# Designs tried in a protein design chat: VH-VL binders against o27280. Part 196

Target 1, 266 residues: o27280
Amino acid sequence: MDSMNVPEVLEIKRIVEESESVKTFIFSWDFRREVRPGQFVMVWDFRDEKPMSVSLIDPVRSEIGISIRRVGEFTDRVHGLSEGDLLGIRGPYGRGFELMGRDILLVGGGIGMAPLAALADEATARGMRVDALVAARTADELLFLDRLEAAGVNISTCTDDGSCGFKGFAHERLLTLEENHDMAAVCGPEPMMFQVMRILDERDVPAQLSLERYMKCAVGICGQCCLDDTGFRVCAEGPVFWSQELSRVREFGRYRRDPAGRRVPW
Key: E = the ipSAE of ESMFold2; O = the ipSAE of OpenDDE; V2 = 0.75 times the mean of E and O plus 0.25 times the DockQ between their complexes.

## First folded at step 9 (VH-VL)

Design J29 (framework fv_marstacimab; at its last look DockQ between E and O 0.71; V2 from the best seeds 0.00; counts 0 for: pae E 2.6 > 2)
Fold by ESMFold2, look of step 10:
Structure J29 (fold): chain C 266 residues (1-266), chain A 119 residues (1-119), chain B 112 residues (1-112)
Amino acid sequence: as target 1 above (266 residues)
Amino acid sequence: EVQLLESGGGLVQPGGSLRLSCAASGFTFSSYYMSWVRQAPGKGLEWVSAISKSGGYTYYADSVKGRFTISRDNSKNTLYLQMNSLRAEDTAVYYCARLEDYYYGMDVWGQGTMVTVSS
Amino acid sequence: QSVLTQPPSVSGAPGQRVTISCTGSSSNIGADYDVHWYQQLPGTAPKLLIYGNSNRPSGVPDRFSGSKSGTSASLAITGLQAEDEADYYCQSYDKSLRGSWVFGGGTKLTVL
């Protein structure tokens, strides 16, 4: 019996280099523990533990994939691992994305495309038409393009420097895309998500947005992942929230919190 | 056995309010979108409202927008419809229905509860 | 005026084949949204009869069939039986109504 509160030590089965800074680590997974797009796991390297999004869910091969961007000491150590090495995994945790309708828009910034890649696989398997707006600072940081194309996703790209696709921010590109999606799923830098949410709300498009906050327990008891004004715990009631839920959250898009809990403007 | 059971219907004056409940059993309630559908006496089916699995997003027909509020309590396996500012044209049998979220058909229906709006 | 148009009534003798049409538009059936059919027997709640255009739930006889083409859908009933006397509704989703579930006006099937 696996415990969701205790890390299970798993062997890295395969590593996919998605970019110079992002790798996907693939593990065998017992799907008696159901996993849904938008849920996260806590990854333990025997020193520290960090939340990571699930980017691949493959019950047929009994595999999950976890995409990790190299940004600091923990992720540097994990990126130095090889196939056959061990990591602790606990979870999955959190609320995943819901699907409804025939036309879905995905808007992902940087590593935020990871959970959306998993969602795209599920949406296309349902026969939904999937449009993805994939954003990054540069062309080299655009993630999952080949995988999304193979899944039948209609891709638009956006780079800050214009090296690939539309030059500018994701919300600026969104204004120039065809409308009339039945829903959207959004994940990336919180300022991007806020601007995208404004546009989607004006269009009456239901949107689900995946938030990042500092997490410690991942099961909703420590309070470290709470949102101001609502008491929502990102690890328990989220990380995926509907746009209607976030309209009640004053901090969304306005500020973040550092590890000490201080408010820091975006 | 998968079941939906509506309650809370009755007679109310125009401008009044009613709260409908729908008790769900025999399935994982939180895994499904839920909907209200109404049928005026001798008339056809009219979609009223729907709600996402978590309750975080709600949909309304234009005829009820601003007056009706759909909600759910997944810990109690119960769907609700708060109906305010009721009008004579709201007189109907109100059904709760489960939306199968792969094809979006309404695959489970309750037996309905009657709402009559009359002076 | 229902967004989806059905004939108000259809009749047939036992053993015959009847067809009930459901006509939509480019914003619903024509936008590739699925069509579902419901049977409502007298004095009872509706029951799902056909889903996803042509699929039958468990327990629905294969003499009921559905199809979709262009902006229209059709329910066919072969080998008509007395217990088939009911109201039949088609249902789909309409993009132009800001994401609305829409029903046809209903068809009263009379078995002669």
Scores: ipSAE 0.514, ipTM 0.809, lowest interface PAE 2.6, mean pLDDT 89
Fold by ESMFold2-Fast, scan of step 9:
Parts: sequence; C-alpha cells; structure tokens
Structure J29 (fold): chain C 266 residues (1-266), chain A 119 residues (1-119), chain B 112 residues (1-112)
Amino acid sequence: as target 1 above (266 residues)
Amino acid sequence: EVQLLESGGGLVQPGGSLRLSCAASGFTFSSYYMSWVRQAPGKGLEWVSAISKSGGYTYYADSVKGRFTISRDNSKNTLYLQMNSLRAEDTAVYYCARLEDYYYGMDVWGQGTMVTVSS
Amino acid sequence: QSVLTQPPSVSGAPGQRVTISCTGSSSNIGADYDVHWYQQLPGTAPKLLIYGNSNRPSGVPDRFSGSKSGTSASLAITGLQAEDEADYYCQSYDKSLRGSWVFGGGTKLTVL
C-alpha cells in the first residue's frame, strides 16, 4: 500500500511572505518519506488539489516549505489561510534535481526560483559554489534574494524593466556571465528556459530544467504530457529533465498544448 | 558488500554488435552516476562512457561517439553498454565503475568482462 | 590513448620512497579538477587508492599520499613493500569536450 497517495492533513506551522503575490507555507514533515529539491507535492484545500514545488527542505528542523503564487481561485483561497489552519499534502512526486561537481549555476524566473531555492540550500550544504541568476519582470517579483544571500550564494539579478540589476531577459544577462560551471539548473517560463538551455549547451554545461506545467503529468493524471510525436512518456519522468532529453523534443520552447491537445505557439 | 558485476562479453566479428550489463548490489544504485572504462590487452585504462543518476544525461569518449550507447534501468539496478559497429581496436576488458559526484572519481569497480573483436 | 602523462615505470627497494608524477593541462588539472589515483595489481581490477588529490579511502595505509600543484599531481609511496608492485593510474576530468574522464598512461612500479 502506497501511503504517499493518501493526503495527510497538516497544520500550517509558519507563513513567510516572499512578495505581494508569493507566500511560503511551512509544515512539519516526517523525513522517513524523503523529499529532494525539484520534487513537488499535491496541495489540497478540501475542494481542489494543485501541484506545488517544494521550496524548503529542512531535515534538521523536520520541516518542508511550499511556495505559492497567487494566480487564480485555488491559490487565492490558500493565500487567505493563517498559521494554524489545515491543508492536505500528498507526495512527494516527480524526479528531483541531481548534483555533480563543485559549482552550479541556477537560473530562475519568477516563481521558478522556488524549487531552485531548495536546490541552493542542498548545494551549499555540500560545499558547492552557487551562482544564481534571478530574473523577473520587475524588482518586486524577484524572489528569495535574502535567503540566497544568507546561504552565501553569488547573486546576479535581471529585470525586464530594468528596475533591479541588468535590464533585459535572463538569456541576455547569461551571455555576460562566466562559463566555468560543472552544471546548471533552470526553472521559469518555458521560452526563457529554451534560450538559456541553448547557451548552456553551446558552453558544454550540463543543464537540468524544471517544467512546472508537467507536475500534474508526473502524477499521471494529465493525458497530454507528450513533448513530441514519438510516444515519449514525459508524465512518468518529470518535472525535471536534462538538456539532452529536451534537445531531442521538437515541442520544447516552441509549442504548448491547449486543453484539446492541439499544438499552440508560445 | 558493495559490488558491481559485468557480463555480456565475448567474441564478435568486426562490424558486429554486443550489449554489456553491469549488475549493482549493496548500495542505492539510483543515487550514483555510473561509468564504463576499458583496458586493451597490455595497455592502460581508457574511459568510455558515463551516465547521470536518472539516465537523462550521457557522456562519451570521442572514439566511441555514435557507435556506443550507455543506458541504465534503476528498477533492476543494472547499467548497460550497447556497442555497435565494433572495430578491432575496441578489443578490451570492459569495467563498470561507480562515479563519485563531487570529485569526479571512481570509487567502486567491477571485475571486468572481456570483449574480443576478431574475425 | 592517454591525455595525462605518467612515467611508464618506476622502481624502488623495500622501505624506500617512490614518487609517481601525473602531468595534465589547463583544461583538466590546471582547471582545478581533482586528481584520483588507482592501483591495479597483476590480473585484477583497478582499486581506488587516493581521491580528491589527497584523501584516502578506508583501508588504504597512510604511507600512500597524494598532492597537486598547478597542472600536475604526484603519488608518493613511503615504506615501500613487495605487495605494492602494481600499475598506478592517475585520473582527472576535462570539461573542454563536453566532459570526459581522463586517465594517465599508467606507471608500472617494480619492487626490487
């Protein structure tokens, strides 16, 4: 019997306000059920379930954190909750990030910094040098800067409007950064991730990319988790994919699928 | 108690194909990068290929790119090397080795399996 | 093929010190990738002897030591014993060709 598919009702122990639109909900967790950076959980508000990446993993304090952006009805309801309120949590699901070498580049866009913040903690705990390129539309949407700084991460920022750091897109900023990383991890809007992946591939940097839209597919409840026409079953292996896996997929960075399964340009 | 056991070696003709297996036991196989290293008779060690923990990223020596394919099945604790278009210079003992992810070193080795490419 | 350079042979008498060099380039050892050393006894598989330039796995005697400087590394064996007669290989990593694990050509140690 697979107990991770039965939701556990957990008390919200602490809420951290990351920005006007993002909150991190912290729960006590039994680490006999292991959680790795890049994995997600299903969050149940007793009406609907949604997949959420784990953004904090703390075995010493026996805590996990889940960062949620306010974008619709479910997330609006969850944002209205207080410390002491209850949520159902099941998981973890999906494959997480892998670490190799002594230095890592993190490239995060918006809420995509959530799983990368957990990865940064693990990488720094292992003694790796961590460089983070944190990208957002505006300065107010840059996430986890204080947490990354406290962990000793070397931070570069990039905003579309130029309100903080480099003015422009993440891939434009990446072209100005050094090329000495053993690996990279990328999470954010798919067009950003595609451009970043191409640059990292040209630099011979192995890269892992987290496709947030495939978190539901990793649980097996989405029927449209094919990235190409060859019958590749992405829902069994996401949300984290290596650049070599995504470079073989014609759809990545070019097309998405609507609710009817049709290809639609980004 | 940690062990790697290679199998699948043998005699094959030039241009032929052969698949090697490496059975892992005594550790969490899915937590390690894995590698193949070969040694021609009377010669030194030559790295052949490596694979990430998930199997999603692979590395190949220039001498085998396009001919060899490394893969793994974490549910069976088994590493594979599919060798195609074999040449006489591929004749070697093939070792399975476990990769350490911080140092890029090889901490556990199998006993090796002999591949002979000859007519 | 080997991309790291080792002397093909070295010899010593019991109780003496021997040193085996390993010379790389700016794309591997010179790029601050660590050097690892393997011992291969006749007719056996290689065994990890030193990792991360200077660390010993459990069970390796302290008379084996490693060091690294610039583009080169060295393995030192003190108090040489007959059972040390073996081939020794250095290994590092090279990022310049989309990542490769690179070996030295090997050094045959003869104990006289």
Scores: ipSAE 0.772, ipTM 0.874, lowest interface PAE 1.1, mean pLDDT 89
Fold by OpenDDE, look of step 10:
Structure J29 (fold): chain C 266 residues (1-266), chain A 119 residues (1-119), chain B 112 residues (1-112)
Amino acid sequence: as target 1 above (266 residues)
Amino acid sequence: EVQLLESGGGLVQPGGSLRLSCAASGFTFSSYYMSWVRQAPGKGLEWVSAISKSGGYTYYADSVKGRFTISRDNSKNTLYLQMNSLRAEDTAVYYCARLEDYYYGMDVWGQGTMVTVSS
Amino acid sequence: QSVLTQPPSVSGAPGQRVTISCTGSSSNIGADYDVHWYQQLPGTAPKLLIYGNSNRPSGVPDRFSGSKSGTSASLAITGLQAEDEADYYCQSYDKSLRGSWVFGGGTKLTVL
């Protein structure tokens, strides 16, 4: 058995409150096990297991961070934990983001900013120019702004209610931006990602998008996260996909499968 | 030792097809973008195609778009170029090149394989 | 014809300084993309000579230097030697061509 498939019980080193509904859990990490932005881990609270993106990668402090949004029973339990409590961490899994070029555009919505924040850190550390379009429903739900600013990221915000930045959706704000980047990374609600990808494709901007699907095994054997037509497994071939790959995926932006395998619309 | 080795070149008739391979060794193949560059006899260098690290994104010069397909198998450390509908103007030495991470330079080159398109 | 423009040929005597220009546009060099230079000896594959406008890979003598300004770049060779006789190509990236790697037309350097 591969050691990476066995949950490691880790102590929560510290907890950062990012917003009312989002917390980042920090763990000590042995970086002999490489982790890349865009990869995910399976978080086990000894009752249930859920995939979560890595939002912080800090080799200097030997730490990783996992940002979790409070959305259900599992996350409610996790949000009830304190520093010093234990969680099982299995992974990392999946394909992370690739970096190439002089500049990159990040487009994130809500908790989708989690993997992008980690990517921003790597990109800026490598000397890339990073522009980030951070979207949320309201100003209070905008994530990682201070962190991104501190890293030297040029931030543009948009909110549904106009409480901060551009009033509207991420794709609408993107339409107002004239400059094209060498590449883009996108993560957020799938309808948002779908619209953003369309715009980027029209502009011939290479784009990577991080998808979310129901995952069971995380190791590509159960097929629960398979995408229609292509057979792509989000946990193995993803969760980060290139726009050219997603162009072959009929269900992208349209529907997903629930734990029972039924198609459910977004 | 970092090395790229091209193969698959040869003589082909116009309209024919050919598949080039490039075997990589001495480095983590999946960590780099790869490209094909060609050089017609007595002419300059021309970029042909590029492919992302995972193979999920491909680039093509207008001169080969729709006819050539770049692909890679990271498990085999091999880059490929499927060339269809070949034309006389495609006659060239085809080089496999490794792209540098951030500035789009090509820091490793193969010795090239000759492709001749002639009736 | 080439996106980047180079002189077809340059020449110099041993020990002299020669310069090869590479002229681009606002969509490549002028868009702040790096310029790279390659040396191609007769009958051989190209070799990276300068990367990132002015950096030398290991094994490249310091008599080779690169610079970039505006929409143009330049390769300078000091203390010219017989072994420097080769073709030299500049290369960059052009965002107006749907993301394309672009080369200069090449410059043949003759050592007199």
Scores: ipSAE 0.888, ipTM 0.946, lowest interface PAE 0.6, mean pLDDT 95
ESMFold2 (binder alone), look of step 10: mean pLDDT 92; pTM 0.949

Design J3 (framework fv_marstacimab)
Fold by ESMFold2-Fast, scan of step 9:
Structure J3 (fold): chain C 266 residues (1-266), chain A 119 residues (1-119), chain B 112 residues (1-112)
Amino acid sequence: as target 1 above (266 residues)
Amino acid sequence: EVQLLESGGGLVQPGGSLRLSCAASGFTFSSYYMSWVRQAPGKGLEWVSAISKSGGYTWYADSVKGRFTISRDNSKNTLYLQMNSLRAEDTAVYYCARLEDYYYGMDVWGQGTMVTVSS
Amino acid sequence: QSVLTQPPSVSGAPGQRVTISCTGSSSNIGADYDVHWYQQLPGTAPKLLIYGNSNRPSGVPDRFSGSKSGTSASLAITGLQAEDEADYYCQSYDRSLRGSWVFGGGTKLTVL
């Protein structure tokens, strides 16, 4: 019946201000339409539609949350909305994260912590030990620390400027962490994810990585959603990929595509 | 009823190939990691291969690495094991088993299919 | 060779207690991976008997119990019955070799 592909107009139930640039919009959700961490929805403000990762999945309260960073005209308009205002939501779309074992490492950079926060909730509810490495440019841009702490997650932080936790990049902090995990989930800027993946592969830790930039391609913004070498289409086969899948993609971590399909280095 | 049913076993010559199938029913196949385990006549159980829910990550025992390929088709609720470059020591009953992903245990087993590698 | 070591055989009389050991290493049982036990009756597929060191699936009698300490695990069977005559396998996960599911060599239980 196309129910999943038709936008449902939903009322904004609550708004959480995560930082100066990030808000989480919470909606009542009918969980007969299943949602898993790592999936995304299309958010429609009645002018434009954009893909957004699901950052909260709460079947007990019958709620989902969508975390949005203020980066352009669409997100500026959405950030101007209030509780009680309406948005169109359709989905969910894409492959979600898979859980394996009893110990999981989450490595999140900036807004990439959003889908990982939902995964942390699921992993913790399942009885897994969750270690999260939360990375940002500054302390003010670290996301979901209070929520992760409330869930019982073991948190490590790093900031480029050293304003909170380790001073440096996520992969540099990861090199100082000795623990071996059953699996890892990674989401953030592609250069960060590439460096983290290399370290996890050397440690024989299976890793899943969410390619957030390709969710913009699903709307046609960049005109291409196909990874080189394998022919992956992110909207059909992603946005979450295993490290074994990405190790076969020469493009990952090295270059991206502009709207004309030309290779552009990071 | 939760059930796994293997098929595709038979007699094959050394160096030959064979593809095993495992049909799953009574549960959401795409929600489980899956495994192949074998048992040579009169011998013990030996794990062969495992696959993630999406099929994006695979594990192999050293004895079969590079010769066997595990795959799955979630739209058909079917697990596969493509066996190439078969050797006499690959002779065994091959079991399909469902993996419990927290404990790494095998909670549902098929009845097995016999693979005989002989001239 | 099996990665986990079990005695090849054990025997007991009806009503007695037997214990089957499973010895691993620092990369499997010693790395805090759980031990599972499987019962294989002659001519049948293996059946999960104990999972997560000490948990019983529905339908498994409480006279079967499991335990784990250090790099080793044990399956205890009390009140032995003739129908317990079977092969018993322990299984764990090994972190080395990029992850592997590993079985013990199996123990043949004879009820005298």
Scores: ipSAE 0.704, ipTM 0.838, lowest interface PAE 1.3, mean pLDDT 88

Design J30 (framework fv_marstacimab)
Fold by ESMFold2-Fast, scan of step 9:
Structure J30 (fold): chain C 266 residues (1-266), chain A 119 residues (1-119), chain B 112 residues (1-112)
Amino acid sequence: as target 1 above (266 residues)
Amino acid sequence: EVQLLESGGGLVQPGGSLRLSCAASGFTFSSYYMSWVRQAPGKGLEWVSAISKSGGYTYYADSVKGRFTISRDNSKNTLYLQMNSLRAEDTAVYYCARLEDYYYGMDVWGQGTMVTVSS
Amino acid sequence: QSVLTQPPSVSGAPGQRVTISCTGSSSNIGADYDVHWYQQLPGTAPKLLIYDNSNRPSGVPDRFSGSKSGTSASLAITGLQAEDEADYYCQSYDRSLRGSWVFGGGTKLTVL
């Protein structure tokens, strides 16, 4: 275990503004600690520590990137940082995505495109054909389109308001896509992922889904990571799960839990 | 040296059960999909089952679905095939084979273990 | 019956060229899945002979070559030798069978 559980203080080498609310922070990385798409790191601002998916993995430049959406006090502070400032990084943690076959479908919603962008890079480097369905509420919330295009990915877009591409939800757009894929990877809001998984299961497409709420479980600090009300715990195995594994979790896509552990419908 | 070694074969009655094991060495077992392929005496190769790198996704031939269960223990570099409700037509040499991600081909094979289902 | 069709047997004299066909469908070879070939010597486990339609693993003689067109593939053996007597299997992947690895029925090569 080469320092995986000890935070390393790293300098912010470069910051890319992905949108009004999302930035990618790029760090030099020693690839003696392997990092795979779908894994996450714990980001420490010397006050709080939060899990963040790795969105860029570049062994040639010896860099990793971490994409962070501004949503609360921690992320607001991190967004205020500049190139040259320091952050603590520990990890990587969790199961990454697995690749098999000649083609893959990526379905991403909002910031969920971050781990899928890293996966797209690996899949294209392997010679796989990559189709990406990128979904958001509005056109200005679609993420990584230029990066995916540069990587040779075939892109479809979907917005709730119809401001870019298909007007509607990701699963509605997926129903209009006729070609099957050898596998799929899905990341985004849980209700979107549940609907997409149902369609992929009906088509017998193996799917992997990344569930951000399990990231803390993988590092052993979780208290509310069990989704299975039948007694099967899906904690510490994530954040990436196969559809066959998630079919055993009755709570997936139906309920979430509040800070007190009570069921709340989506 | 990259190698796979099967064990657990033998004689079993119809309706019985056997668990086959495949011990992997000389490579990073957790980085590969794995497969079971069988061959009945004097017959051709038939794919039986495959499993993802993590073990989270499994594939089965229709002829064994519901009766056989593939699993793996990456900490022990071992692949398993639990065979239940065995039939005479399951009599075969069972091979463990490594799957290559890029081309679905089977680049490393074990020597096989014989399963005989007979009264 | 196999999903991929091979002739049950082929034969040739030493020094001759033989070809073994592998015929699939639009759900496997015709869907651009690659074809792999295995050689099985009597009493031994199969060995990968050709992968990704036409590539040879290290140690496979250049007398062996593979090709693919449409829904079919072929294995060609030139300069046939007695040691080439074996069973040969093609293998691909079929998307219509819930994602399945599929083998041809096998071809027994006899060197006369």
Scores: ipSAE 0.682, ipTM 0.844, lowest interface PAE 1.6, mean pLDDT 88

Design J31 (framework fv_marstacimab)
Fold by ESMFold2-Fast, scan of step 9:
Structure J31 (fold): chain C 266 residues (1-266), chain A 119 residues (1-119), chain B 112 residues (1-112)
Amino acid sequence: as target 1 above (266 residues)
Amino acid sequence: EVQLLESGGGLVQPGGSLRLSCAASGFTFSSYYMSWVRQAPGKGLEWVSVISKSGGYTYYADSVKGRFTISRDNSKNTLYLQMNSLRAEDTAVYYCARLEDYYYGMDVWGQGTMVTVSS
Amino acid sequence: QSVLTQPPSVSGAPGQRVTISCTGSSSNIGADYDVHWYQQLPGTAPKLLIYGNSNRPSGVPDRFSGSKSGTSASLAITGLQAEDEADYYCQSYDRSLRGSWVFGGGTKLTVL
């Protein structure tokens, strides 16, 4: 059968506490099923299934990691699990990031740093120069700083409250950084991504942005997997899109769709 | 065997249009950035356009911007160049070439197709 | 006008050494972007000769070598042979979005 669409029951090998609200769950992985930064998997707790971005890709150790923020019923249950417990995993799904050039910029907000941490590992392994702008509301919500530092990434931080680094929003910090990047990758809250994309477009920096909404459509169960006038399906064609593609999508950064398909402002 | 084969060249009047195709075989086409490079008779190589692996990013030399459109169909392993509003200075052999992110060199080239813009 | 400057011609006799220079600027070679070299035999498509400043693809003889310093790169051909007679092009990546892939003007190598 199509093995990527059948959940495999995997043992939680290790759990890393990234913050009070975020944990990374690490599993042994057979890399005959290739997985790329920016792709996601469906995580099944034997009651519900949710899409989660892959945050660690380690073919040397034969491991993948999935970072999960505690935001509701499903994630609360998963956070209650221990090493040795079982989860169903299927995938990977979606198109991942494409690397371009020699100097790249990563801009991550909150849990959006998860897929970017995996991308940073790949980029540095290829000899690219990587600058990362890591943004959060407070210092305690900044993620993966130690991993990025260990990978040789040049890190800038900003927090809304000024508790670490620049005091302000990601787009405000970006205005103080150099313009010399061949591409950028952006992941975080959609309003943040819209502001960052606008600045990168003014600087003529091609960018890729990860849209995490509508990923539940990956197995064809949802008619809501479309973006405004372009007809893009996040699960089939995303979640990663080039800024050039998103410039044609009127709803990006302005509104989203609820389960009934109605437009709802951010 | 890794191969690229261009087609669609020919003689066209100034202001006319041509669509070039490049058929790829022997490799996973969707895993590579693709480019068009041209060479006017007796002149050097000039980069024309590039397209990302997904087709979601395209970029053009200033000399062709607004007139040429690069596209790809990964299901058919084919790269295209739609050329509109052709000028005498567009006369050249057009090569398709493969490149990948980590070295940005063009490691596989087609044999080229001749485009002549003349009355 | 090309963004990367090469001499229009170089010549040598069999067994000699020739070098072909490629001069760029701070936005390309000077920004640590790699330099690639292509060989174009008469009537044929270009062939990748050197990639990533100094690496040889499978099938390229050891007598071809590349180097890079500052805003310039050089292709060296030792033990020159008659079949080396060709046009040689350098190529790099320019961070300017108007010239992402840039070629030198080309150098005609004549084997005397």
Scores: ipSAE 0.639, ipTM 0.815, lowest interface PAE 1.6, mean pLDDT 87

Design J32 (framework fv_marstacimab)
Fold by ESMFold2-Fast, scan of step 9:
Structure J32 (fold): chain C 266 residues (1-266), chain A 119 residues (1-119), chain B 112 residues (1-112)
Amino acid sequence: as target 1 above (266 residues)
Amino acid sequence: EVQLLESGGGLVQPGGSLRLSCAASGFTFSSYYMSWVRQAPGKGLEWVSGISKSGGYTYYADSVKGRFTISRDNSKNTLYLQMNSLRAEDTAVYYCARLEDYYYGMDVWGQGTMVTVSS
Amino acid sequence: QSVLTQPPSVSGAPGQRVTISCTGSSSNIGADYDVHWYQQLPGTAPKLLIYGNSNRPSGVPDRFSGSKSGTSASLAITGLQAEDEADYYCQSYDRSLRGSWVFGGGTKLTVL
């Protein structure tokens, strides 16, 4: 086994509370093992292993960050950990985002802003102009606004309840934005991403979308991560896909699959 | 040694097809956007096609849209250009070139491969 | 117009300064996209000479410099030498061409 496939036990160096339900866990990282925005790692709490997107990539401090939303037993246990505690990390895995052009748009929903925050850091460091549309149900659930502002990102917000920014959904807010972009990156709930992709396609803006479908393996062995028609596996061929690729996938935005591979409507 | 090496050029009749290859060595091929650039005899440089790092996005000059297909195999460190419905105007030396993004320019070029379209 | 325009030729004597202009439009240089410059010696592949408007790759002498203003860019060569005799091309990114790279028509530099 290659060393990338064996979990390395790392100490939690720092924990940032992003919201009541989201924490970022920061670890020292050896950047001889390259990591790119949009890639994920497998996080092992010595009982269960789950895939998590990398949300901070800081070569200056030699750190990576992993943002985790509290949604179940595994994430509850991890949220109970403190600075100095240990987690197993292996990876990185998957295709990361690709940067093209000069002006880019980021569209994030909820925890989907985590991989996009890492992308924003890379894009601004390369001198790109970055617009971010940050979407959530309420103002308290908007993530990474201070970090994006510190990076020089132009921020638009929308909330379902209107508590911050535009009242409505991400795709409704996007329809009111008139600036053209060379590229977009989108991460969030699949129905949101589908609607956003359609608008960007009509505007001739190439987009990359990160599919946060359940991933049971790091090397694409499990067919349950497979998309319909084209046979893409999220953990092996994703999680990041270009809109040119996704336009050929029949099930995108229409239905999902449970852990047994059965179709479940959105 | 960082190197790009083109192959597959030759003489072909109008309406015919050719597939060009570009073999990369000495660097992480999957970390670079790749382009094909051509130069007709005694003329200037013309960008033909580009492909993203993953191969999931492709761009074409209007002069070749619908006739040429760019692709890459990152496991083999190789770039391809499938050229169909060739015209006399496609006669040129074809270069492959790498770039990291718009900021860095095309810093490594191959030596070129000659494509001649003649009856 | 998404064409980058260069003079077809320029000439100078050894030791002199020459400038090569590159004129674009609102969809490329005027949209604040960076300009790169390439040198092509007779019978050889192009070589990157200047990237990102004004940066030199390792091994390019200080005699070469680039600048950009508005819809135009310029390559300046000081202390002309015989080995500078070559074709020079500017290149930028064009928004209206779906993120396509656009080259100038090229300038032949003759050192008299």
Scores: ipSAE 0.369, ipTM 0.723, lowest interface PAE 3.5, mean pLDDT 86

